# Miniprotein binders against f4hyd7r31to219: the designs that were tried, part 19

Target 1, 189 residues: f4hyd7r31to219
Amino acid sequence: DKIRLSAKRDAKEDEGEELPTELNTINSAGGFLVVSPDKLSVKYTNTNLHGHDVGVVQANKPAPIKCLTYYFEIFVKDSGIKGQIAIGFTKESFKMRRQPGWEVNSCGYHGDDGYLYRGQGKGEPFGPKFTKDDAVGGGINYASQEFFFTKNGTIVGKIPKDIRGHLFPTVAVHSQNEEVLVNFGKKKF
Below, E stands for the ipSAE of ESMFold2; O stands for the ipSAE of OpenDDE; V2 stands for 0.75 times the mean of E and O plus 0.25 times the DockQ between their complexes.

## First folded at step 8 (miniprotein)

Design x7
Fold by ESMFold2-Fast, scan of step 8:
Structure x7 (fold): chain B 189 residues (1-189), chain A 106 residues (1-106)
Amino acid sequence: as target 1 above (189 residues)
Amino acid sequence: SPAEEALRALDEAARYLAEALRLAEQGDYRRVIRLTYEAIERAYEALEIAEETGDEELALLAWAIIRAAYRLMELAYRETGDEELARRAIEIIKEAERLIREARRA
């Protein structure tokens, strides 16, 4: 029979991807930031007098792949001393002491310069700076294979998504008193 | 290999320094501070590997990059009026210079 002549692989496509719902405290840079009890806000708590201690945290789940678009948002509650807040996407293997976009296989929009960083150790002019009381978003359009970013409800830019595989929503804080709230979609954007 | 990992880290540090120098020319000292921080982090990764493997030449290269990054950071702190952070950077520069000189004599 055909059963003897053709091997059937016991492989199944992914089903029922779970959405990011909160920040992952296990993989956070624990010495430099504090995640709230609800796991939806992060505050930089180190003094960072020399500027070397970046606080980074990923979402608890990767952005789903079996959807047309994914989007999450931060609200900048406090821009701290230097306003070095970043939003973006990183792979699971990301080094948790780097802002998103500095490493290969990551992408980040940075508030202090408004630049986009996409794994090349340098930023590209991109959008406006962002600061206290701004709502800033990061998204993936899987249909067009683009990353996009928003500020206060307006798309500020789009770029080709040349990073493959699972990507985690990521937030970074880098100076004293920086604090952001994260919205993964439980509240309207 | 550990040496290849250290050299990759040093190469990355050099790229951060190059971008920091470009931004310094534009007077964007806040971004200079951030980029020099990234260079220092990568150089310390290389230094850790060099110390574990006993590679004195890689350690010297790592300290040279740390010294260069702190020199640029000191300039940025001074230009932004952060005199206490500038003085702290000078302390680290002096320590790196001392270690480089000592290693060179070994």
Scores: ipSAE 0.000, ipTM 0.135, lowest interface PAE 17.4, mean pLDDT 74

Design x8
Fold by ESMFold2-Fast, scan of step 8:
Structure x8 (fold): chain B 189 residues (1-189), chain A 105 residues (1-105)
Amino acid sequence: as target 1 above (189 residues)
Amino acid sequence: SPAEEARRALDEAARYLLEAARLAEQGDYRRVIRLTYEAIERAYEALEIAEETGDEELALEAWLIIRAAYLLMEAAYREGDPEEAERLIREALELVERARRILEE
């Protein structure tokens, strides 16, 4: 089914929780990514590439829990050499050099394979691949207890949310020239 | 038990990284790289067990060890920048100590 996420956004109600507004530059992986001055863009930069040298960055605040649904988007400005961009959610303690979904208590949708990763170091077929000029979203439906992901405004898949506690919107880049713009809701989805 | 084997593997990995940090201070970066790969191998052994058993704390410790190893590798690659190398070594040691504290819980 085609679900217009902008319509669902209008039904969201917050109880005064602070919302994610920008990327957390303090805990970004040094040497593998650069965050723009407005803290809404991330680009992979590393002259000595290794298959496990991932640039990971979290939002400055966790997704709010006092609402029906939380959602954020990325826009893929450049897919780089391998298109190994990932979007998802991680706990505060997951500020390491791994894509979301690789570590336990994380979940990530990956662009190069279209697979979903749920903290087991391996992915499962999930949705389409995504690349340059795609808008890709990650969300939490608290009422149904589901993670969901979107591509260009359409839900590509949903899975049970079996991770408790606060979760941070997370983005990862993993090959030269990968660049992503993040939208936490200041611009219309 | 598998969990005990994983904890021993992570303790061994932490010891490799402490030795690697000492050698990095001395500029012996060839041995640093060797020890960091040894630590990563042990950490992956522990991570596999953590994923099979659902031990989130063990998984976190394994990832901290892997991250510390990569910082020490970066220090080895930046031998021409001693100030940055020292910063990376210090950061790696903080991650190793954090991992070792998790083992105590």
Scores: ipSAE 0.000, ipTM 0.068, lowest interface PAE 25.9, mean pLDDT 76

Design x9
Fold by ESMFold2-Fast, scan of step 8:
Structure x9 (fold): chain B 189 residues (1-189), chain A 106 residues (1-106)
Amino acid sequence: as target 1 above (189 residues)
Amino acid sequence: SPAEEARRALDEAARYLLEAARLAEQGDYRRVIRLTYEAIERAYEALEIAEETGDEELALEAWLIIRAAYLLMEAAYREGLSPEEAERLIREALELVERARRILEE
């Protein structure tokens, strides 16, 4: 349901709540990624002597709370060497050296295994793997209290939203040449 | 204290949601939405205080209020709801508000 996924209907009734518009370059993983000048794409380019570090970045604002559903999307431009791309949600305090879902206060859908990670340091089978040219989304249904994820326009799974409080859209890249474009709603989903 | 102020804010939020439920039955959805926004803002602030202080009772009260607010918001925003579906959402929301109020009284 595209209206639910985009939260566009709810946006008309907003009282000036600020929405995520771009990636936050402040507090990002230094040296492990390059964010584009428009702050809507991220590429793993490890310039340090740390070949295994995760490049993780949050949106500039938390997901809005004055709506029924929030949704954002990534497009996998390049899956790099290992395809270890992740999409999800984290609290502001999340450690910026971990893929979403590895630490408490985070949830992430991972491309290399298709597993869901819920802050327990391990993944659970969830959906298909995703790779180059896939469009992958992460969403929150506030009424049902669920996270949901999509691949190429289809919901692949839903789980209880077991994190309370403000949540930031989050993306991660973890191997050389991984590159994703992020869509916070300026382009059609 | 911050926790006492948060509990008072949640009591106000609960009262807003009781009024929102009444207005939803009358089809006054603009006011329902506004009242749910106020309740959500207060409850998210209370969650921050609960997290900082480790007050699980405050966190649960705030969470129940948030859940109730979103059910009422769904009743107001979602087009095509049958009267029966809208009534169910309102009833579930009121149930959550009563649970939150019971926590405050214990």
Scores: ipSAE 0.642, ipTM 0.856, lowest interface PAE 1.2, mean pLDDT 82

Design y1
Fold by ESMFold2-Fast, scan of step 8:
Structure y1 (fold): chain B 189 residues (1-189), chain A 106 residues (1-106)
Amino acid sequence: as target 1 above (189 residues)
Amino acid sequence: SEELRRRVEEILREAEELVRRALELGDPAEEAARALDEALRYLEEAARLAEQGDYRRVIRLTYEAIERAYEALEIAEETGDEELALAAWRIIRLAYRLMEAAYRES
């Protein structure tokens, strides 16, 4: 929990920048997910039986840049049928039809395999799988220029941040009944 | 701190040379050139304040440098000016190193 505590402290020092506070319902992938009224949870509810459709949603603001470290978390409320939940970062231009990390300008840690995806259409072994009742985090260390990911308060891995420009916290759900709660820092990590 | 002074000088020298090359050898869009030059001016002032031990203001000036450099990066990417984009990106990284150094002293 030291890392989570430090990341939240650094992010809160930036009063000049609007921080991510909720999920962006305007630009979210339509039809495959429902965002709660408070815009802090997402559930996969594809009613058209297209089993290959990904529900992707970005935060309402990019990760702040006027800080040394940024961090956000999801809590897996339900892993659904296949547990294909992903957390990561994407540029604003990311096509909201694939999990973060599948295509260029994105990076994602995936729950069903525990693999890291870096925009190459393939994943590499990275950390443990994650599922129902896990708290999973994604972060940026700007000083070292690294992405890092956490599971239940501990870092599972770090990689070079090879994407330039503004990055949006991003979450994906991909099978029936997958549901996650998002924490952008209003609650303690 | 002697180590901080040396680190700040190294960052500033690299930033000055990088911006000089990008603006003098390239043909950047005026808006991007202005933003990158402003980023350098903020880093120069941050270096001066670091010598005085005013780390709170150093950190604040690195915020401004980063914002201006991100502006230059976005314009460079929109215009397809990869050399300018790389220069802006390197300035952003140098600003973060200065910010980290200032936080350590605070």
Scores: ipSAE 0.699, ipTM 0.873, lowest interface PAE 1.2, mean pLDDT 84

Design y2
Fold by ESMFold2-Fast, scan of step 8:
Structure y2 (fold): chain B 189 residues (1-189), chain A 107 residues (1-107)
Amino acid sequence: as target 1 above (189 residues)
Amino acid sequence: SEELRRRVEEILREAEELVRRAEELGLSPAEEAARALDEALRYLEEAARLAEQGDYRRVIRLTYEAIERAYEALEIAEETGDEELALAAWRIIRLAYRLMEAAYRES
């Protein structure tokens, strides 16, 4: 079952809605992260090795709401030491200290265990693990009010979207050398 | 279609009932939130009328506006702690997306 990515073109900047285009360097856990000059790549680089230092970064704009479906992808360039990469959505007020889905107002699909985290401080079995060279996506179906996630173009699961209001595409890296490229739709999925 | 017309009427009835309930509960939100919620309902009502006329492109445009206004009301309600207003805005958002989906199916 492939995702219908053509529905993404319903989200239009020309209708007065700005789309996510890059990572938000200002509102991120910058101390552990190097964000590329084009703001579409993030790498975990921590010179002090403390296990609680998570690198979390949001998109520069929330997911658009004037559409039936929103979708974005990451490409895992390097899974680092532990492969603790996460993709998902968070509210603007998310504290940026834990991976998406760990605390309230967030939802995340995690690569190291393949689990889904829904703001309950715990994960649930969900889909396959993901690692180097995988393309992993996060999406919102607004009509059904569901989050969905993909791996290499195939939907791995859908869940109720239990977070109201504007949501920001969010990615996290948590171990040395983890690196992802983010695609907000400028490049074909 | 007859099915779409019935669906549109159901959506309008639910939206009207939500406003009536909010008034009965004595909601006193910020003027901005009340105005945004009212505007969302007006857009939804116009969209439903145009759907009966088969103008699906304009229906989609109006559901965009309804959703935007309802999200504004939702944000203010959540900041204020007005859960009843937040639920009313949320229901309007849900109804608008269902109408948008139906309009895309017909177009």
Scores: ipSAE 0.668, ipTM 0.793, lowest interface PAE 1.2, mean pLDDT 80

Design y3
Fold by ESMFold2-Fast, scan of step 8:
Structure y3 (fold): chain B 189 residues (1-189), chain A 106 residues (1-106)
Amino acid sequence: as target 1 above (189 residues)
Amino acid sequence: SEELRRRVEEILREAEELVRRALELGDPAEEALRALDEAARYLAEALRLAEQGDYRRVIRLTYEAIERAYEALEIAEETGDEELALLAWAIIRAAYRLMELAYRES
C-alpha cells in the first residue's frame, strides 16, 4: 500500500501509546478560531479584525512513534474568503501565530498556493491548491524518514526530512469563514 | 538483510564504547546515557530475535528502542551533545528498519 493509515491498523493491539483523537483546546495557539464541541472541527471566527491573524490548533497527542507510518486527514467544509488553510506537523513548543511550516521544526501544505513550507519562512512549489470539499491528508513515514501529503486519496508529494522528535498533527485557518473537519482515523479515510 | 545486520552491529559497538568512555570520565549526563544504553540494549535484543524469526517480539522491542532513543536525542539536542545525538539518531533509524523488516516478514 502506498498509504498506511494508522498505528492501530498496523499493530492491531493497544501497546499503551496514546493516539491523537481530537483537537487540543487547552494547549493550542488560536485566539481566532472556535473548535466544535466534539473537538473534530475548527472554524475561523474573528470577522471584526483588520489584520490576518492565524488560528492554529494541534491534536491532543503527538503522532505515534511506535508505528511505521502515521496519517491524518482534513475535509475542507468551507474555504472562507482567502482559502488559507494549512495542514501539517509541528513540535509541542509551537505556539506562534503562524501556519505550520513557517516556524523552525514545522512542516505544512497550504491550500491557497499548494506550496510546502518547511520552517524557512518561504514556501516552495509542491502540489495542487486545495479548497472546499477536498479531503487533504498529512503523513509521516518513519522508516524512510519523510513526510507525505495527499489530496482526495492521491499522494501529491513526499518530503525527506529527519524526524528528530515528537510532532503534533496541526491545522491552521487564516481567513473569515474557513472551516475544516479533522479525521484522526476513527472514520475510514 | 545482511547490510542491516552489519549496520546494527556497528551502531551497538559505538553505543557501548560511548557509554563506557562517558562513565569512566564521570560524565554528568547520566539520564541521557542511561536512555541511550537502554535503547542500544533493546536494539540488540531485537536484532537477535529477528535472526530467530520472532517478529512479534522484534516489533515490541523496536518500540522500546525508539522510545528510549528519542529520550536520549531530546536531551542531547538540549545540551548540545552532538556525538550522543548522532548515535541516538542512528539507533532510531536502525530500529525503524528492523520494525519494517518484522512487519514485512510476519
Scores: ipSAE 0.684, ipTM 0.865, lowest interface PAE 0.9, mean pLDDT 82

Design y4
Fold by ESMFold2-Fast, scan of step 8:
Structure y4 (fold): chain B 189 residues (1-189), chain A 107 residues (1-107)
Amino acid sequence: as target 1 above (189 residues)
Amino acid sequence: SEELRRRVEEILREAEELVRRAEELGLSPAEEALRALDEAARYLAEALRLAEQGDYRRVIRLTYEAIERAYEALEIAEETGDEELALLAWAIIRAAYRLMELAYRES
């Protein structure tokens, strides 16, 4: 709760930075997901007949840097067939065909195994699995230089932020009927 | 606070030495990156000075400027492969965030 309060206060005072407000429909992986008209929901729209067909989308702006903490959240509306939903951060140049954490310069918390992926394509045990009706968050603590993740308002884990430069909030869906709603702070966390 | 002050002073000395050495040797880092690093270091120095005076509102604003300039230097340094400049820009960013945290805590 305190992290959400701090993130909202810091972001409100950052008049020199444009904040993430919606999903970037132009630079998203096409063909495997649909973004809603309000650009705050994403749904996997293809059958997962080819195991590497991942739908990935970044926010329209990077996480702000003129603050102590940044935080965003997803709500899992439908976990689909496999529950392979991921939340995390990637650099702008991230290849939009892999879940966050699979390739270098990315970090992602994955719902189907609860594992953390740190740019190596191999996950490590991290937190609980997450599924339908869970609210899952991704954050940056700039003072400690850590990524952190939450599930239903509780921090599940923290790791060193070993990626330098601007980072984009990123979400991924990978199996039939997976659907998430994204909250960049316009609605109370 | 004492440890943070000493770390900031160390970073500022390293930045000054890097800028001076580059100017004296005629090395061709992107001049834009070197200028951004120098500006970031200057904002960090002023933020430290104002923190010692208890002007925490200005500390926060100056750390915003230090971070912005240091990110500019970092981006160019990483693109050009200047790892020394990149590490120093990164050190300024880390120090600025610690000073910002202190300012919020004391405010």
Scores: ipSAE 0.631, ipTM 0.836, lowest interface PAE 1.4, mean pLDDT 82

Design y5
Fold by ESMFold2-Fast, scan of step 8:
Formats: structure tokens, C-alpha cells, sequence
Structure y5 (fold): chain B 189 residues (1-189), chain A 106 residues (1-106)
């Protein structure tokens, strides 16, 4: 184990790849969410529930590519009125007006239905619903070219990663009082 | 091993020359081709080092191959060169498979 960990550290030192550490407040859109001062939590603040009133925020950096797997988690602090929380990955060009997975070049696991959305404007049955006090994760396996998602430490499903290029960890909130905490790996998963 | 080390050094010298030429280019298509060729050279070097069991250096070279191939892919997508994009994607997949093997063996 120590030899492998040493090899990973040495390679990382040589490459200097920047990792996601916080939410991108500059690229957050819509005025329907508030990011905390530490940039590690997001809360929905709009009282009007409309299909286009989505609060979406990306990480400050794309998922690293000089690794075999990438993983991040959210903790659902409050599921709000409808529990329309989503976790996933989007390209930088994502318009920040839809939950991840609704439009092309995005993928998202949604809490209210447990469905997976793969850029088709529709969801498909995938895993369990998730709600308050659940820890939900999104990951990339680069060797197999798969997205995977977790709920409370268990893999709920894997799918082909049909999106090429750099991908940003992305979270969305879509109903009043929805609030999530984000863990990019500074704390143990 | 001396012959292999010389070949790896030759591949890395070719890679350095391609980086130098790419920095002199003003044409995105030429830059994408240079990045793709660079990615191929890093992957070739990684494959040769894997034959000798030098998995630590294989991991580093697959990192370089992936980075160069991602640069080629990004330009190819912007310019609509789907053939170049598919070739960059092939190199990315091969590099990740080699990286996975190197981590398992190291």
C-alpha cells in the first residue's frame, strides 16, 4: 500500500493538478441560491416554484484527470418542500439554469425520484430517492469510463460516461429551503 | 534496459520538439495535431516502460499522454474535427487502462 501511495504523491507533485476545493460563487447563476461564506454549502432561497427556477452551482475546478477515480459527496441538510436536489457532473458550458442531466453534456442523480438524467430532457429509473440526512456521492471511474453514484457509502449504480472533456462537480437545489453541504475530500468520506 | 532507456529518451526528445513547434503555431488544427502526436509519443514511452516493469514512470507518462490528448480533444471539438476527437479519445482510453494496470502492479 505505501509504495502505491508514494507513487501517487510523487506523480501529483510533478504535475501540479488543481483539485476542486469549493463551490464557484462567480459562476453560480439565477439568484435562487445562496452559497455559504466557506463556499461548501448551498441553500435555495426563491419562494416561487417554477421549472426554470433552478439553483445550480459548479465546483471551482473540474474533476482531475490525472487519477483513476474521482469522487465527491453532498450531505442533505434540508430537503425543502419538494426534495428536488441533484448531484452530478457538467461541462463548463452548462447554462446553470437546469438540474444536471436535463441538457446535453450533463449527468445527474436526482433525489425526488431517484432517477438518473443523461442529457435527454428526461429521467430513467436508477436508484433510491434521497432526502434529509443522506450522504450522496458522485464519481468518475476513468479506466472503465463510467459515472457512479452512492448513497450513504453504498454504490447505487454505474453508467457509461458518454461525455468527453473536462467535467465539473455540480449540485442543484430547486425548491424552498433545500440545503446541501459539499465535501470535496478535505474531510474523510 | 540501456536500449530501452535510449528509446524512451528519444521519445521524450521528440515530445519536447513537438511542444516547441506547437508553441510556434498559429493554426488551431496544427496545434491539435501536434498535441495528439505528443500524446501518442508519451503513450508509446509508457508502453515500453511497462514491458520492463517500471510502473512508477508508466503512471507519470500516462498522466502526460492524457493531458496532451485532452488538449487535442478540446481543440478538435471547437473546430469540429470529429476524426481527431475520436483519435484523442482512443489515446485517453488506452492511457487510463495502462495507468490502471500500472497501479495494480506497483
Amino acid sequence: as target 1 above (189 residues)
Amino acid sequence: SEELRRRVEEILREAEELVRRALELGDPAEAARAALDLARLYLEAAERLAEQGDYRRVIRLTYEAIEAAYEALEIAEETGDEELALEAWRIIREAYRLMERAYRES
Scores: ipSAE 0.695, ipTM 0.848, lowest interface PAE 1.0, mean pLDDT 82

Design y6 (at its last look DockQ between E and O 0.90; V2 from the best seeds 0.80)
Fold by OpenDDE base, look of step 9:
Structure y6 (fold): chain B 189 residues (1-189), chain A 107 residues (1-107)
Amino acid sequence: as target 1 above (189 residues)
Amino acid sequence: SEELRRRVEEILREAEELVRRAEELGLSPAEAARAALDLARLYLEAAERLAEQGDYRRVIRLTYEAIEAAYEALEIAEETGDEELALEAWRIIREAYRLMERAYRES
């Protein structure tokens, strides 16, 4: 409740920043994922053959900076075969075939293991796993310089934000039939 | 109180002059980054002085300006590989957010 309330207060369009509103279909892992026509859902359609066959997609805009807190949420509609869904933040230059947090200057909370990844191939224990029918959020607290993640409206953890510059809300799918809906604030969290 | 107000007005005039000069001179990316950083410093200083006066609404606005300018400096610094500039921009950003949080809390 408090987090959802703070995120709504601080992400005001009032400061002239363009907010994340939809998924960037131009810069996406073409061939591994399908973005819906409304650009608010993503599905992994192919067979995952390799660890780099990640269907990653960013928001169309970076997280706003003229605020204290940014937050976005995914809803796991289908966990697919493996539930290798990730949510996080990445730079614009992020490789479109990686899980968020596998590359430097990225972070991600992963659903299959519940681990946090921070630019290293090794995750750390962080929160619960998440799967079908879970709502999972990612946020930035700029005042504390922390990333935070949520599951079903509860904060599961926080980490220092050591990544500089603009960051894009990022979602990844990695196994067949994984499907997530993204909420950039158009719906009540 | 009056001294602080005068100082804020001085800083804001200096910021306006810096912006104007930057627009007129056709700055290189490195010069633009430095100008943006200096602008961010001025806005942050003005915000700090306004916080001492309890004008938290203006503090918040000036922290937004400071953050925006510092992010511009940071972006250029990252592109040019100027790590010193990038670190300083990032320092200003962190200070501006702390001041912003204070202003929101005290407002």
Scores: ipSAE 0.772, ipTM 0.901, lowest interface PAE 0.5, mean pLDDT 89
Fold by ESMFold2, look of step 9:
Structure y6 (fold): chain B 189 residues (1-189), chain A 107 residues (1-107)
Amino acid sequence: as target 1 above (189 residues)
Amino acid sequence: SEELRRRVEEILREAEELVRRAEELGLSPAEAARAALDLARLYLEAAERLAEQGDYRRVIRLTYEAIEAAYEALEIAEETGDEELALEAWRIIREAYRLMERAYRES
């Protein structure tokens, strides 16, 4: 079923939408992260850790809407000191240096606790923790209006998507040496 | 039937005229949102009529157009604080996706 969902993305390319291809380095979180030259990996660079020192970055384009599903993955190369890596979706106006899901108009699946955060304050139990060498995916099912997440090819949970409008694939790193590679679909899932 | 085909043709002609007039006029944000919403409604109605005829290939194409227009209306409405228009656009978006899913299943 995961394979069937990913096959739908090719139809949206034929409809003339611009797709996410790389991380957006123009509005990335200040001195908390370094994005690679190819803009497909990010590493946390800060050693003083507290709540607003989050390295968060959006894709260069929102998820396409002329399709039934959208999906992207991260690969956890290094889970760092605290494993506070996140994958999710945010509105363009997501300007705070916060984890995806800590603020309204965002959601995020977090590796250190396995919780889902969706702008409702505290996180909620959702899926397994994820760490080094895990591949973790985030997607939108437009027909059901749900976000869904995967770990190593298996769907681990779904939640209602109450956020309207365009949403950007988003990743975050938040403790020393956390590093992820991002796959927007150029590499086969 | 011929009546359904005639109705679809009328709807699409109305959509084309709406786009032409919108391009000729200097629309305010509020006017642009209303025009985009009207366009989305026309495309969704046409798609619904084509689904009654079983022309699911065209249904999919028209639901794409309806969704694109409705997203434009929604984003303008959210920027201007017009929640009523935003909710109407969102209703069109959800119905268009439901119709698109049906069309993929039936085709």
Scores: ipSAE 0.762, ipTM 0.886, lowest interface PAE 0.7, mean pLDDT 85
Fold by ESMFold2-Fast, scan of step 8:
Structure y6 (fold): chain B 189 residues (1-189), chain A 107 residues (1-107)
Amino acid sequence: as target 1 above (189 residues)
Amino acid sequence: SEELRRRVEEILREAEELVRRAEELGLSPAEAARAALDLARLYLEAAERLAEQGDYRRVIRLTYEAIEAAYEALEIAEETGDEELALEAWRIIREAYRLMERAYRES
């Protein structure tokens, strides 16, 4: 899959479509996280213990559409206290207050339970938990209309993509000291 | 065939005229969505005919254009609540991606 993903990305760059390159600190970064100066890492910094204080951030551009497959990765630098890290995709209109997959028009793979969340307010068993030093990926196969997720270079699972329109790569952190690095493809997967 | 080549040229000329008209006129959101959907249909039809000729390079290019136009139509349709147009745009998107995948496999 990596050879195919690289080939499709090269074709996209030739066509001039703008690709996700960094995290969006203006429209999607919440008050519960800090994004690094290079805009490629995020750390949870909220000290309040009040329920729904999730740090959510989207990429600066939606996943490209003029390709067969899109893919991005996170590296879990620190799993913090609870390991409530999530990776996935959301519409631009996503409210940035819950992890991807909890609310409609979002999908997310969650590290603390290994569950998949499909916008139904609940998770379903999906794959392994992920934690410190794991590389976790999220992808879209446009031809089959599927989301897929990876852990350390292996596909964990695939599901139907039931969300229409442009989707933004999205990452969430939810407990003290959680920190992830994001790779949008400048570094080899 | 010569007939297929001529039909592709006619479709692409119609697409160019549609773009020109849209640029000249101030369009309402509904008009813009319909124009984008029509443009997507024209590009997909041209791509399908080029696939019959085995010209997979141009098929890939035209499916890119069809998808871009259809996504524009879909976005406007969702914002204006035109579910019929949204479903039509979504059908074109899925069909264009299937054709794109076939073209990549053959090229």
Scores: ipSAE 0.718, ipTM 0.869, lowest interface PAE 0.9, mean pLDDT 84
ESMFold2 (binder alone), look of step 9: mean pLDDT 85; pTM 0.844

Design y7
Fold by ESMFold2-Fast, scan of step 8:
Structure y7 (fold): chain B 189 residues (1-189), chain A 106 residues (1-106)
Amino acid sequence: as target 1 above (189 residues)
Amino acid sequence: SEELRRRVEEILREAEELVRRALELGDPAEEARLALDAARAYLELAERLAEQGDYRRVIRLTYEAIELAYAALEIAEETGDEELALEAWRIIREAYRLMERAYRES
């Protein structure tokens, strides 16, 4: 139930590793999202609602590897029209055209169905749906080699991490007015 | 102990030399192999220090092993050397298990 995170302690002990601090506006795809000036908020913006225009953005750095556990969180400020918000992890080479978990080398927990997507173009029942005012997290347990996801501070599920190499925290918005705030650990989780 | 201190210095010098050679190479496959050899040396030293209860140094050495093994893994996957990739992944997993033990016991 309570998640005990070691990421902040590990960061203090390993000052040589660069940590995710903000969203990477340079690598964002499609122009279907707006990132705030502090690079910690994302809002979907598109006048055409036909549903194939995904706004995807990665963190500016990969999840650190010199730690036992990594965790980041989003706060859903607005679930928009369809609530198709996703949180997860992708390799740097991820095409940024689909939500995390839709294509290979990615994993994502999706708000509209509560499903987990593991790079197979389909989702699997996983956890609860999430919506406006929910705090949703994505994490890596390196010792067990698992992804885990949280909703409002409680682990909702774990899955084997079968993606090797560096992984980037990734967030997607997919319908008008969807808006999230990203927390990479500067604020209390 | 003096013997352990000398052994630690010896292994650290050897690992540093392997890292230096890896960075000098123009062949990515050889660079990955040397980086993985260095990671293995750090992991072996970490296991020995864990036997002595020096968990702070164990944690630092597993950091070094993981960083080098991740670098080797990236090169191995880019060059399609699955054998090297599996060796790197095995070292990564061993290092994380040792790191978890060190945090638990420290």
Scores: ipSAE 0.707, ipTM 0.802, lowest interface PAE 0.9, mean pLDDT 82

